VHH binders against Protein EXORDIUM-like 6 (EXL6). Designs and how they scored, part 2

Target 1, 305 residues: Protein EXORDIUM-like 6 (EXL6), of Arabidopsis thaliana (Mouse-ear cress) (q9m8t8)
Amino acid sequence: REPPSQIPNGTLDLSLLWYGQFTPTQKERVHDFIESLNFDAKEGLDPKVSAWWKVVESYQERFEVKDIYRQKKSNRTVAPRIKVKVVRSYVDEKMKYGKELTMGNGEKLVETAIGNMSKVVPVVLLSAQVRAHGVGFCDGTCQHNALAKIKGQKEPRRYIMVSNPEVECPGECAWPFHTADKGPRGMTYQPASGEVGADALVIQLATGLADLATNPDLTKSLFKSETTPYNDDVKKNHESSSMYIVDPATKCTRVFGSGAFPGFTGRIRVDPITGGAFNSHGINHLKFLIPSIWDPKTKSCWTPM

## First folded at step 3 (VHH)

Design s18 (from b0 with G98A; framework vhh_8pnl_2)
Fold by ESMFold2-Fast, scan of step 3:
Structure s18 (fold): chain B 305 residues (1-305), chain A 122 residues (1-122)
Amino acid sequence: as target 1 above (305 residues)
Amino acid sequence: QGQLVESGGGLVQPGGSLRLSCADAGFTFSRYAMAWYRQAPGKERELVAFITSGGDTNYADFVKGRFTISRDNAKSTLYLQMNSLKPEDTAMYYCAAAYEVYLYGSDTYDYWGQGTRVTVSA
């Protein structure tokens, strides 16, 4: 109903907790992706990962109370920047709570990721060895955005938990690098990094970060997805009103390029040397495949190509 | 890709000081968590200190109050200031780098230097 609050100070300071065993490629890809969110050099190749992040950043305009980001009244509002950086990154390689996580164990991992930091967003990444119960992984989602009550802190802490994309439901969480579990098979692609688990992990993290930035208060955005009018009282007065509410970060999942339909990613590029699929460029000439994001200005899924 | 090169080791009397340096030619230095490990003759490698990409530090109990780990991202260099050196500090000292800090003192860091020798004797 009401617009969510802005991201404070235009910064997202992330604290990563890697739970279990990860490849160097998985860890490198996550750090490279995060650094690429704010990479906007003229000499860089287009489309950029940062162009996608600018669409996410533009949601901050809708949360402004004052015209802080407008340069002058005769100019268009300048979109606020959200600087994303990793300030803490730890590995629990021994898996303190075992391979079968309850919701309570997951909350303890969030506390571990936070440590003594007052203003970090904890991101818990689960290895291929791990199953998390009660969070809805492999039932319509591959990342979890929630609030956790932290001992000794007054306010609940927003966190992201990212499931392993490769083992439990790869046709859901590692598509389009793996055959789809449901619906039309379509074409599968090779990951740009050479590892399905690394590029799929980036896709799920991208969705989680976009959800955090476009929905910081965990309220759903109100968009009419149907072409025919619906009674707005259904949205406001019933729990089932959520059927007409879409999250900008999740409305466009499985859309990676223009012309997408069930079983088809839309128009993307394939590296002629590696066969790797991508739709964007980041730091160090690295190639990434990132999901589309809903653009309320065009009322469509924004795609890099 | 980067290569870690340690320097600053040598022979010193008990109670003396040394400053070790670890230089990385790689452009990604600022993203790494960095650590100093040591290995005494006939013993396994052990963690001395680490510093995260964000600057958080931690020290093994046997060096607390005597050693200081620091980094200079502009120079792509890691330092270990060693004060009040003891004969027990005699070891080969290794620089290690990874994107993450391993919570249980694992030696599974992604990149290692060749080492620099520190000898503390009268």
Scores: ipSAE 0.161, ipTM 0.544, lowest interface PAE 3.9, mean pLDDT 78

Design s19 (from b0 with A97R; framework vhh_8pnl_2)
Fold by ESMFold2-Fast, scan of step 3:
Structure s19 (fold): chain B 305 residues (1-305), chain A 122 residues (1-122)
Amino acid sequence: as target 1 above (305 residues)
Amino acid sequence: QGQLVESGGGLVQPGGSLRLSCADAGFTFSRYAMAWYRQAPGKERELVAFITSGGDTNYADFVKGRFTISRDNAKSTLYLQMNSLKPEDTAMYYCARGYEVYLYGSDTYDYWGQGTRVTVSA
């Protein structure tokens, strides 16, 4: 999709609201992942988290206007850069709305994440003991990406909501670090951080950020489900047949490497010392397992390896 | 594992001004939320002000309009400009850093300095 012409070098200024109790590892892991999206240093190992983010950025591709009269047999296309940073990070350590959230409670948390800041993207992160109703968590999705009506603002605000699934639905939303609830018996791996919740939160956030950045207008798109690992279960159920609208990152759910199929992540690496699973490298030599992203140019799920 | 070093404290008369500084010897200062806390003798430590990585600020009611928190990311330094000082402002002032700010004022920041003493006499 084409970004507004006045914002060719876009920024995603994130405002995080952590709701409930999180470990230091969970908090550090999320911050390190976000920092890694724009980490291109030569000393860094490949594949980089930033290489995955460049695929996301490629959805915003445009021709260089200055070269239009010089091109004849080839086109020059420049993807605008999207710089991602955390500009605000708050914890609601008392869980103001309790452990059972309605959609209305969720909207108020989004407002809290925004605070007094303009132009931020609110990210609400729910601790393992919290249940959010009406957003589809643990019932076909593992992250929520939507628009919220903000008092005093003319336009609705795009937001991301993720939840630590390790208590509520690890078999749905923490694979491959936990055995899947249904489908083929699959391989499981150790999380690179040492904590299932920390790496699961990164996967959920990565999906939300990719979907937001590739579809900023929240325009619905239709994709064929035969390219996803659990296609046959969807067809047999027929319940999901009424909902064929899928975001690019969500289209590649449960695909982490080349050659993925039901029960298999695709090609990834395992740290021989820690046993941790990864497919990408970030800041400070940190290792991450991040989900594949749909590439419309190749009509396939792009994988880091 | 950077260390926080506070400075700028001292003895001042009521109505006077002081500027506190907190230098972060570590890298990536710009990523952190920073806060000033204070502790008077015989009392618990309390939040004075905080500033987020993006510059959003908040102040305790007892310092609103008198104190200003600011940061210089290029110098990896946090500041607290203290005006119209009162005897009640006498305390050890601590700098703290973390990724998060706690909405209900919990003092669970990741790193703390050793403090700088402010005495407002008379």
Scores: ipSAE 0.457, ipTM 0.689, lowest interface PAE 1.3, mean pLDDT 79

Design s24 (from b0 with S106E D107R; framework vhh_8pnl_2)
Fold by ESMFold2-Fast, scan of step 3:
Structure s24 (fold): chain B 305 residues (1-305), chain A 122 residues (1-122)
Amino acid sequence: as target 1 above (305 residues)
Amino acid sequence: QGQLVESGGGLVQPGGSLRLSCADAGFTFSRYAMAWYRQAPGKERELVAFITSGGDTNYADFVKGRFTISRDNAKSTLYLQMNSLKPEDTAMYYCAAGYEVYLYGERTYDYWGQGTRVTVSA
């Protein structure tokens, strides 16, 4: 039995729509990250991307399961798994709606990503030259996730929209691979992939997936307000309790390791050959820098190291 | 950035068989969808067959029952087994690789080989 707070059937099937021109590295990086969420890297390389995803999974209600043996039927609480996979990937390199997207254009791209599939989560990825209006990119957020009402469908659909920020707002949404435009400038690092846009897209997608998986129906939670605060509202109400009721990944913005403070990512690793920054390991010995997420058990931002 | 190298093309008589191979010099072969395209002189490039990273296959109607696409991820190699070859199968055959992508129902690929020539003549 699946409670409303859990991902149905323990699966998250993604349908990707790439809008505009992307490099092979950008596409590979996103797919590799998704595959790494459920991959056990048995080489002993820690921390793992899958360990980060297990913290996300822990937000689901625990349920009682029975032992596999008839004689040893005992009830115990087990954390449910969420299997994430890409079931479709589409590219619109010529940009059907041009480079300036209204919210209506964005909704049509979400519909295109869904197609005729009843249970996919659409993920719209925008190239560096595209501007999406009305979604808060570069104005307090670096990704957009929401519910869309689809004509002919009974239930609204959760979707994620991310954009390559390296042209529009690298100082806000590509840190630590680009100098921050606010606060102490601090340290910058090379992206592990060699491309700022590729690793920035992974961070944005990781944030969107974590927020979606911890609150799939956008119902009230300990971390979600009834309003979506804009950057200015967050700044004006810094001391207010609203800062404690935002989505888990958003609560830990710009924290990548233990001991983080403005201008410093916290504890991370740097590849001595490439200079690439990372805090986790995934499939095929790949290295990723992924954002921390709020852990309600410790009341702190969980970091990979 | 990836490099694909086709081989196995040649001259064969009608009704004969050929096996094409495509080797990936890159280390990410197992994650790619792969395809065979062909282009006859003076004609547009057309899809022959594709295979997903998971092994699911699809074929153009003009080769169904005659051609078989397969992959060996351990050897980073894509194959096209061509049986009952016809003169109209004469073309340059190209290997393509990438994530599964579509443009308005059309598949696109990030990596292409330089091609291997197949000639079917008496």
Scores: ipSAE 0.000, ipTM 0.398, lowest interface PAE 10.3, mean pLDDT 77

Design s25 (from b0 with S106P T108R; framework vhh_8pnl_2)
Fold by ESMFold2-Fast, scan of step 3:
Structure s25 (fold): chain B 305 residues (1-305), chain A 122 residues (1-122)
Amino acid sequence: as target 1 above (305 residues)
Amino acid sequence: QGQLVESGGGLVQPGGSLRLSCADAGFTFSRYAMAWYRQAPGKERELVAFITSGGDTNYADFVKGRFTISRDNAKSTLYLQMNSLKPEDTAMYYCAAGYEVYLYGPDRYDYWGQGTRVTVSA
């Protein structure tokens, strides 16, 4: 069996680049979510954001398989922890490249987020007013994570790009806080933060971080490929689906709780004071709605509840 | 309006020690990243050390091994323990707080103190 990819030194050092106008709630929400990955919510507040992150960490478990005379017992070690740290946060409120980003502009933003730092993971966050072209956002995906070739560096750099979908595509990328554009009309909920954009950004970032942490080199992932060996105009039906590779969190799109089906999030909670939807507890009594993640051991989408 | 108040500065001889404190006057201290910056006459403000809301620390190369940043969330206070002080450490020292931490620039912090003066001379 192929060994799992591990995060070097057990840390993801994030460099955030906020491109455009963001509310204080949006910025606080993202930082609070990141901190909640590392630190357990108060005892008795379950499920925890940190417990969801332990599922992500479990992808780092080492496996040894003995196939001599069909000896099928696997020897596994405990997964190491991954600390997620914001080591730099930069704001480009004036939007150097304007509101319409080409793929080349996006690459420049990734370079800006990296700065002079080695081994940092750039996270580019786009405000609601920004449109990014060439990354498939609002056209079947709600976040973008990939490898960027950095000038002067031998190895490509893994990065995450998320966008506030509130203006461009709330029905695609802000469900369940907004009525879905596709599929059956189901229940919608209030965002726990009070802002659709803030909680949508958290869901997109959670998906990107989980996909990155479970496959940092993009060598073992299941991910949707635009460079399929077959022409898109000649795409097959069900046989083509076996050629699609979907990253673990992306595979569980629109699943937030047990018993989910099209139009229904699965089992989640609603804060009786705010009306906000959540399935996990973070630091400082904060509540988050975070997406399910695929568990290859159970062959199912793991849910916080 | 300064929500942060620095104290502990003074005059010391080379090789001496000082502990700077920065007290919060009203914002939610435990949720902010905190930093110490310094500014010598005629120079730009430069980062000395920062500490995240979670307690992770980072230091400028010129103070590594000599300075220690720490925080006490229960007391809403940030500290900078300065050991083995050198004449080139002479500067105004500023406390800063913000959600947006930035290793290389002072323009990322939302709250600043008035500063406390540190002078290292014989």
Scores: ipSAE 0.000, ipTM 0.163, lowest interface PAE 16.4, mean pLDDT 76

Design s28 (from b0 with D107R T108D; framework vhh_8pnl_2)
Fold by ESMFold2-Fast, scan of step 3:
Structure s28 (fold): chain B 305 residues (1-305), chain A 122 residues (1-122)
Amino acid sequence: as target 1 above (305 residues)
Amino acid sequence: QGQLVESGGGLVQPGGSLRLSCADAGFTFSRYAMAWYRQAPGKERELVAFITSGGDTNYADFVKGRFTISRDNAKSTLYLQMNSLKPEDTAMYYCAAGYEVYLYGSRDYDYWGQGTRVTVSA
């Protein structure tokens, strides 16, 4: 019913704003992950980060409902590519708005990331000591993905804001590198980079990029799910009949491999030399742990392994 | 240790011109943001100009219209064309490289050069 969304010109030009102090590993890890989204060289190791990004790209495909039953003829469909590139990356190392961000301060950081640039997607990354209010961080989410009205522009701008996953609520936002704060605790893993904050930041950014790319205008209702409201007033008014829109990567929260269940990531690999957990490969033989994404063709959370 | 090497500094009279170069032997030059900083005796280090991996440039107010930053990714070299030089431009000039540009002049860049001296006097 709703037409497939397409990314204009097949490109996502990202403008990163790093707010506060970050390690070299955190910064390099994010850049390496972004470059890996389009790395599809034959000499590269499988499964690739780019194979996961191809599932995101597939949301741009047109298909008929009957083709769901007759997939053998539909397997030759070529999806449009989405090239992801960092065109600007700035650090506000002094934290202009302090360590406690209001919604208004957050919007000013989004404006800072955009600058005077047309067609960039701003990505604001918050350091370990920063707390953002009014965006639901650590209350069911670890990244904020929304539309901003930009002064002097007629079209609203999609943006991503990522909380530091390591310090405020690591059981929510840094799993499986940290023990879960609720439910079955399960096993924890070492991050492939050696830093919990770096690999967890990649997971949250991956979720934000996938959700943005599959629904860039926020004009589609891709999924609905019954969730517990984060506000008691909302719970009293809507609890039993409420359905919330859930984007494809968010729909597969805490799934990283086949056979996942509460407390278990699914099947993933562990590097025998570093102990690092991964389910995909990127540029320069780098290993990443990336979250699952909903695949409408198989009606399941697609996993790299 | 992945060092940058600056060159092209020297003594010049007020109103003169110099072109600074910064060479990087690294294979990832095209992925880096590059910046020129300067430090005069007894002063803190300050940002002069930067250029992003995508080619966007920015300049400190005190050099706008006089200096031009550019890069040649094929040669892994950063340039700073300095025109209409003033005695106030006398400083050690440093190039810096990293994935990020620091808005407030942090020394936390991945790579720094040793500096090249620019002296503007008669």
Scores: ipSAE 0.439, ipTM 0.675, lowest interface PAE 1.4, mean pLDDT 79

Design s29 (from b0 with Y109F; framework vhh_8pnl_2)
Fold by ESMFold2-Fast, scan of step 3:
Structure s29 (fold): chain B 305 residues (1-305), chain A 122 residues (1-122)
Amino acid sequence: as target 1 above (305 residues)
Amino acid sequence: QGQLVESGGGLVQPGGSLRLSCADAGFTFSRYAMAWYRQAPGKERELVAFITSGGDTNYADFVKGRFTISRDNAKSTLYLQMNSLKPEDTAMYYCAAGYEVYLYGSDTFDYWGQGTRVTVSA
């Protein structure tokens, strides 16, 4: 049978398009998080953002290690690494399509993020005053990752779209940095960056990256819809659904630590100097709160602590 | 700012060439998009050229074919090779760095140098 999906050459080159006005803290926080995915220096504290990313990497095909000195196969297997980097980062500071985006406008922003690059994953980041219609933001999801058919390209392109939820739906998409809108009131914490929007954007991007990296081809195994539209442009190797997908990180919404339940994040840490909530460490002694990820082997949400 | 230091400016005859350099003592030069801006006497500051962290370049129409922007990440240095210089190129030239490039030319780069003066005159 077909082997598990994997990212060719183990690299994930991101092209960012920031749409609207963002603070320096918001921009820097996103870049610092991305660089932290592959940061594993000895002076760093544990758990690391890179340890969380290794769980994502573990969804890739594993290779058997051969012991060259004994000329025997080891029963040890190693998951391939996924190197994540930003290769392009542009700002549409004038908001070409205004503050109310249709699906068509969203597709144009994805095309802008791609530019003329054949191998990048476009990431569209929307400022707090922007509304994107048709993507489910603030109505069951806090990030959007999907396939776009790009004119002049053979294959559909995977993309991620995230939005700063501070104005539209902070109670749904900025918890635990904001009081929850639904269910038990729950506890709230200070964001480690000092800005709700900056840390909320990191959580949304982390979710999108994990879901994309664990399911780069949008395979049937993670679809929850029976709808498969007929399209001559789509290969018939695997069934695909454009209506409803529940990916591994999305299955662990609002779980940040062990022992989580409605209204409680699970086990996390609080920086004694800043009051900021975190469950992982990154570059330059920075602290991040990142979401848990579904582990199909244990049938539970893996947490950093 | 204070991490960016420009050099290579001076007086040159019309039709001559100059190579500007911008050295960054910063931690993350290879992560930056870098740009050259200029401001002529009595004029607004304008974008001359930029280069992304991935190596993509873009040039203002008034320098296309004459100027070349390049970077050396190992030396943490940005360059601007200026050929076929005209009196209209007389300006203070500024090096700028940031993670983002602004599509509509807003000069909101995070880090700026102090500038180096280029004078094109007989």
Scores: ipSAE 0.423, ipTM 0.677, lowest interface PAE 1.5, mean pLDDT 79

Design s3 (from b0 with L103I; framework vhh_8pnl_2)
Fold by ESMFold2-Fast, scan of step 3:
Structure s3 (fold): chain B 305 residues (1-305), chain A 122 residues (1-122)
Amino acid sequence: as target 1 above (305 residues)
Amino acid sequence: QGQLVESGGGLVQPGGSLRLSCADAGFTFSRYAMAWYRQAPGKERELVAFITSGGDTNYADFVKGRFTISRDNAKSTLYLQMNSLKPEDTAMYYCAAGYEVYIYGSDTYDYWGQGTRVTVSA
């Protein structure tokens, strides 16, 4: 029996914990990106960040299809919207657990982000001052999207933890703004924000949010039956859930546009004045480079272009 | 990007009230966490109160029950309602803005105003 994959109440309430010191640009880009997920005004430029988020939302549509089939009078023809908002954003500027993180210390940061909130999704962001050797980034993933057992709570909590991509394995985590560690060297691009650490951080957060939203309860759902093989030109290891469960955004790592292959992002745009690379538009005419996500309906990595 | 301008300070007698305002002309007010800091003569700058973009508030122990922080996103203005003022509240009051609040009360916010002076004396 396949459990519902819907986000409760159609809202994804995020509690951000910034561990260490971050630039204003890093903080601004994360908040701009999150607000852009639900920015779908028709006067906005295309392709939109919100169009990418609608693909994420479409993973909920399969349950509407089942409901329509059973009752045959259902008029639900559009996937439910997932509103993403930041309900709390705190900085641990003194780095309570030091600059060398273990997995146990990472779990304590997740607890700090949760506080006393029952339905919030904790998002822990690690600064350039932090070495997360004990957390295990770099082997094909630059974010962890997993369950944590929290002291005082009966149910495990789903969380996202994002490494600083310009310091933690930049050849894996900051591509295409940094030369890749494996395969063809390829071409590097300028970040739209002017800071590698800001735009690459958005890419890793986007991957974590998409994977979480498409598989919100790891204890209830096995994604293997819904996901087909990822683009054969892109191969990545990941640690987001468990053996043989593959999350949609992680299946499309290093795919940013149509025709991607090792060393090539696929079709994207470059701002002719700034040189900034992008494939989507958000609030305030801002430009973003966001990762592709697997679309089970087309059996391919969905790309903005 | 944002320019913060404080107003509403002045001289008031002990037990009196003042309302401070902080206006942002930067067009992004609703996205900021906002804070009031103060610096008394001969002391370091200290956090008085903060309010998140979502409306959650927190207060320093020395003002709890006397001060109220609030925001009006439509007017791009932050307020601090100060009641039951004491001579010890005499300070320069600063508005600060950023996307985050700091767990340890750090004064490393991204944007700061020039301050407005509050004097509590007979």
Scores: ipSAE 0.238, ipTM 0.627, lowest interface PAE 4.0, mean pLDDT 78

Design s31 (from b0 with Y104E D107R; framework vhh_8pnl_2)
Fold by ESMFold2-Fast, scan of step 3:
Structure s31 (fold): chain B 305 residues (1-305), chain A 122 residues (1-122)
Amino acid sequence: as target 1 above (305 residues)
Amino acid sequence: QGQLVESGGGLVQPGGSLRLSCADAGFTFSRYAMAWYRQAPGKERELVAFITSGGDTNYADFVKGRFTISRDNAKSTLYLQMNSLKPEDTAMYYCAAGYEVYLEGSRTYDYWGQGTRVTVSA
């Protein structure tokens, strides 16, 4: 039996469920992003989407370095790889549970994505037709990366669910391609794909994949969370000083490049021909804007630029 | 933002052969399941042949043993070899590409070509 605290270093087999109608650009963009996670070809442009995924992979290397330091020195020079692939992709175009989802309906969609497969990570993608506030989206949440209790299964399953980024709460889920609903309103950018929904889906999926891969059982503490000090926090000193389970991509919310601050993404590139914003390159010379991820070695948000 | 372009259509006598090609000019061809559809004047569009990204094939009963679907991922090209052609095969032939398998068995393809005309007559 493998220890549940270990970071996966093998293969993440994804089972996608597309709930509602999606454009060809949205579906292609998600698949291109997933394939780009392990694309490290010599002829590819830098920075690569795979460089971002190497930060995720490096969590296992850094965890084991601590163990080696305390126990025995070992000659280790490379991080284990995590290969991500889509093994199943299904469309519920007619939306079996309707356009207004409840938490119970969301659980059934996760079950549908799993099917009869024992080792897949279910990924549920909700179309622009869906109203997902009832399953906990909006109010700071644009993806779920959690555990679901599955009927007939002994252990709970890790899943990802991505909300519609364009319609219900675009100021939260489609930034920086849409004006922010809260905080300083800064510069907005054009999506590299030409579709806000496509590029925003990639951002939310990237967040979910990174958080899942770095903390697959949700029970290990990797590092402390940092919060703005308030008078209310002083009353909870023992709680605020403890180590938390902090999701690495969530810890770097709204950071896409170096020098980021409220209202500003940090350093990114703009395609001079299309006006599209990006910070990384993937397969087929495609350009992506992907979120920053916490790097425990540098104790900062890793950025492509 | 892919584009599919069919070619190889034409006029052929009954019992003749024709090879249709469908070329991609804008997306990663090897990742898509591909299909050939046809539509005769005044009739609904119907599936002729299907090929998965992995190369598994399926055919409509009315073309089994006569038509062969194949793909060349290196050339980003889909083919339909049509043998023993009949007047009933006269139609506009369309190439289609799709990413997913549909839960309720119906398919909506992501990309379609403009079609190539096949006429079988003496």
Scores: ipSAE 0.012, ipTM 0.319, lowest interface PAE 8.7, mean pLDDT 76

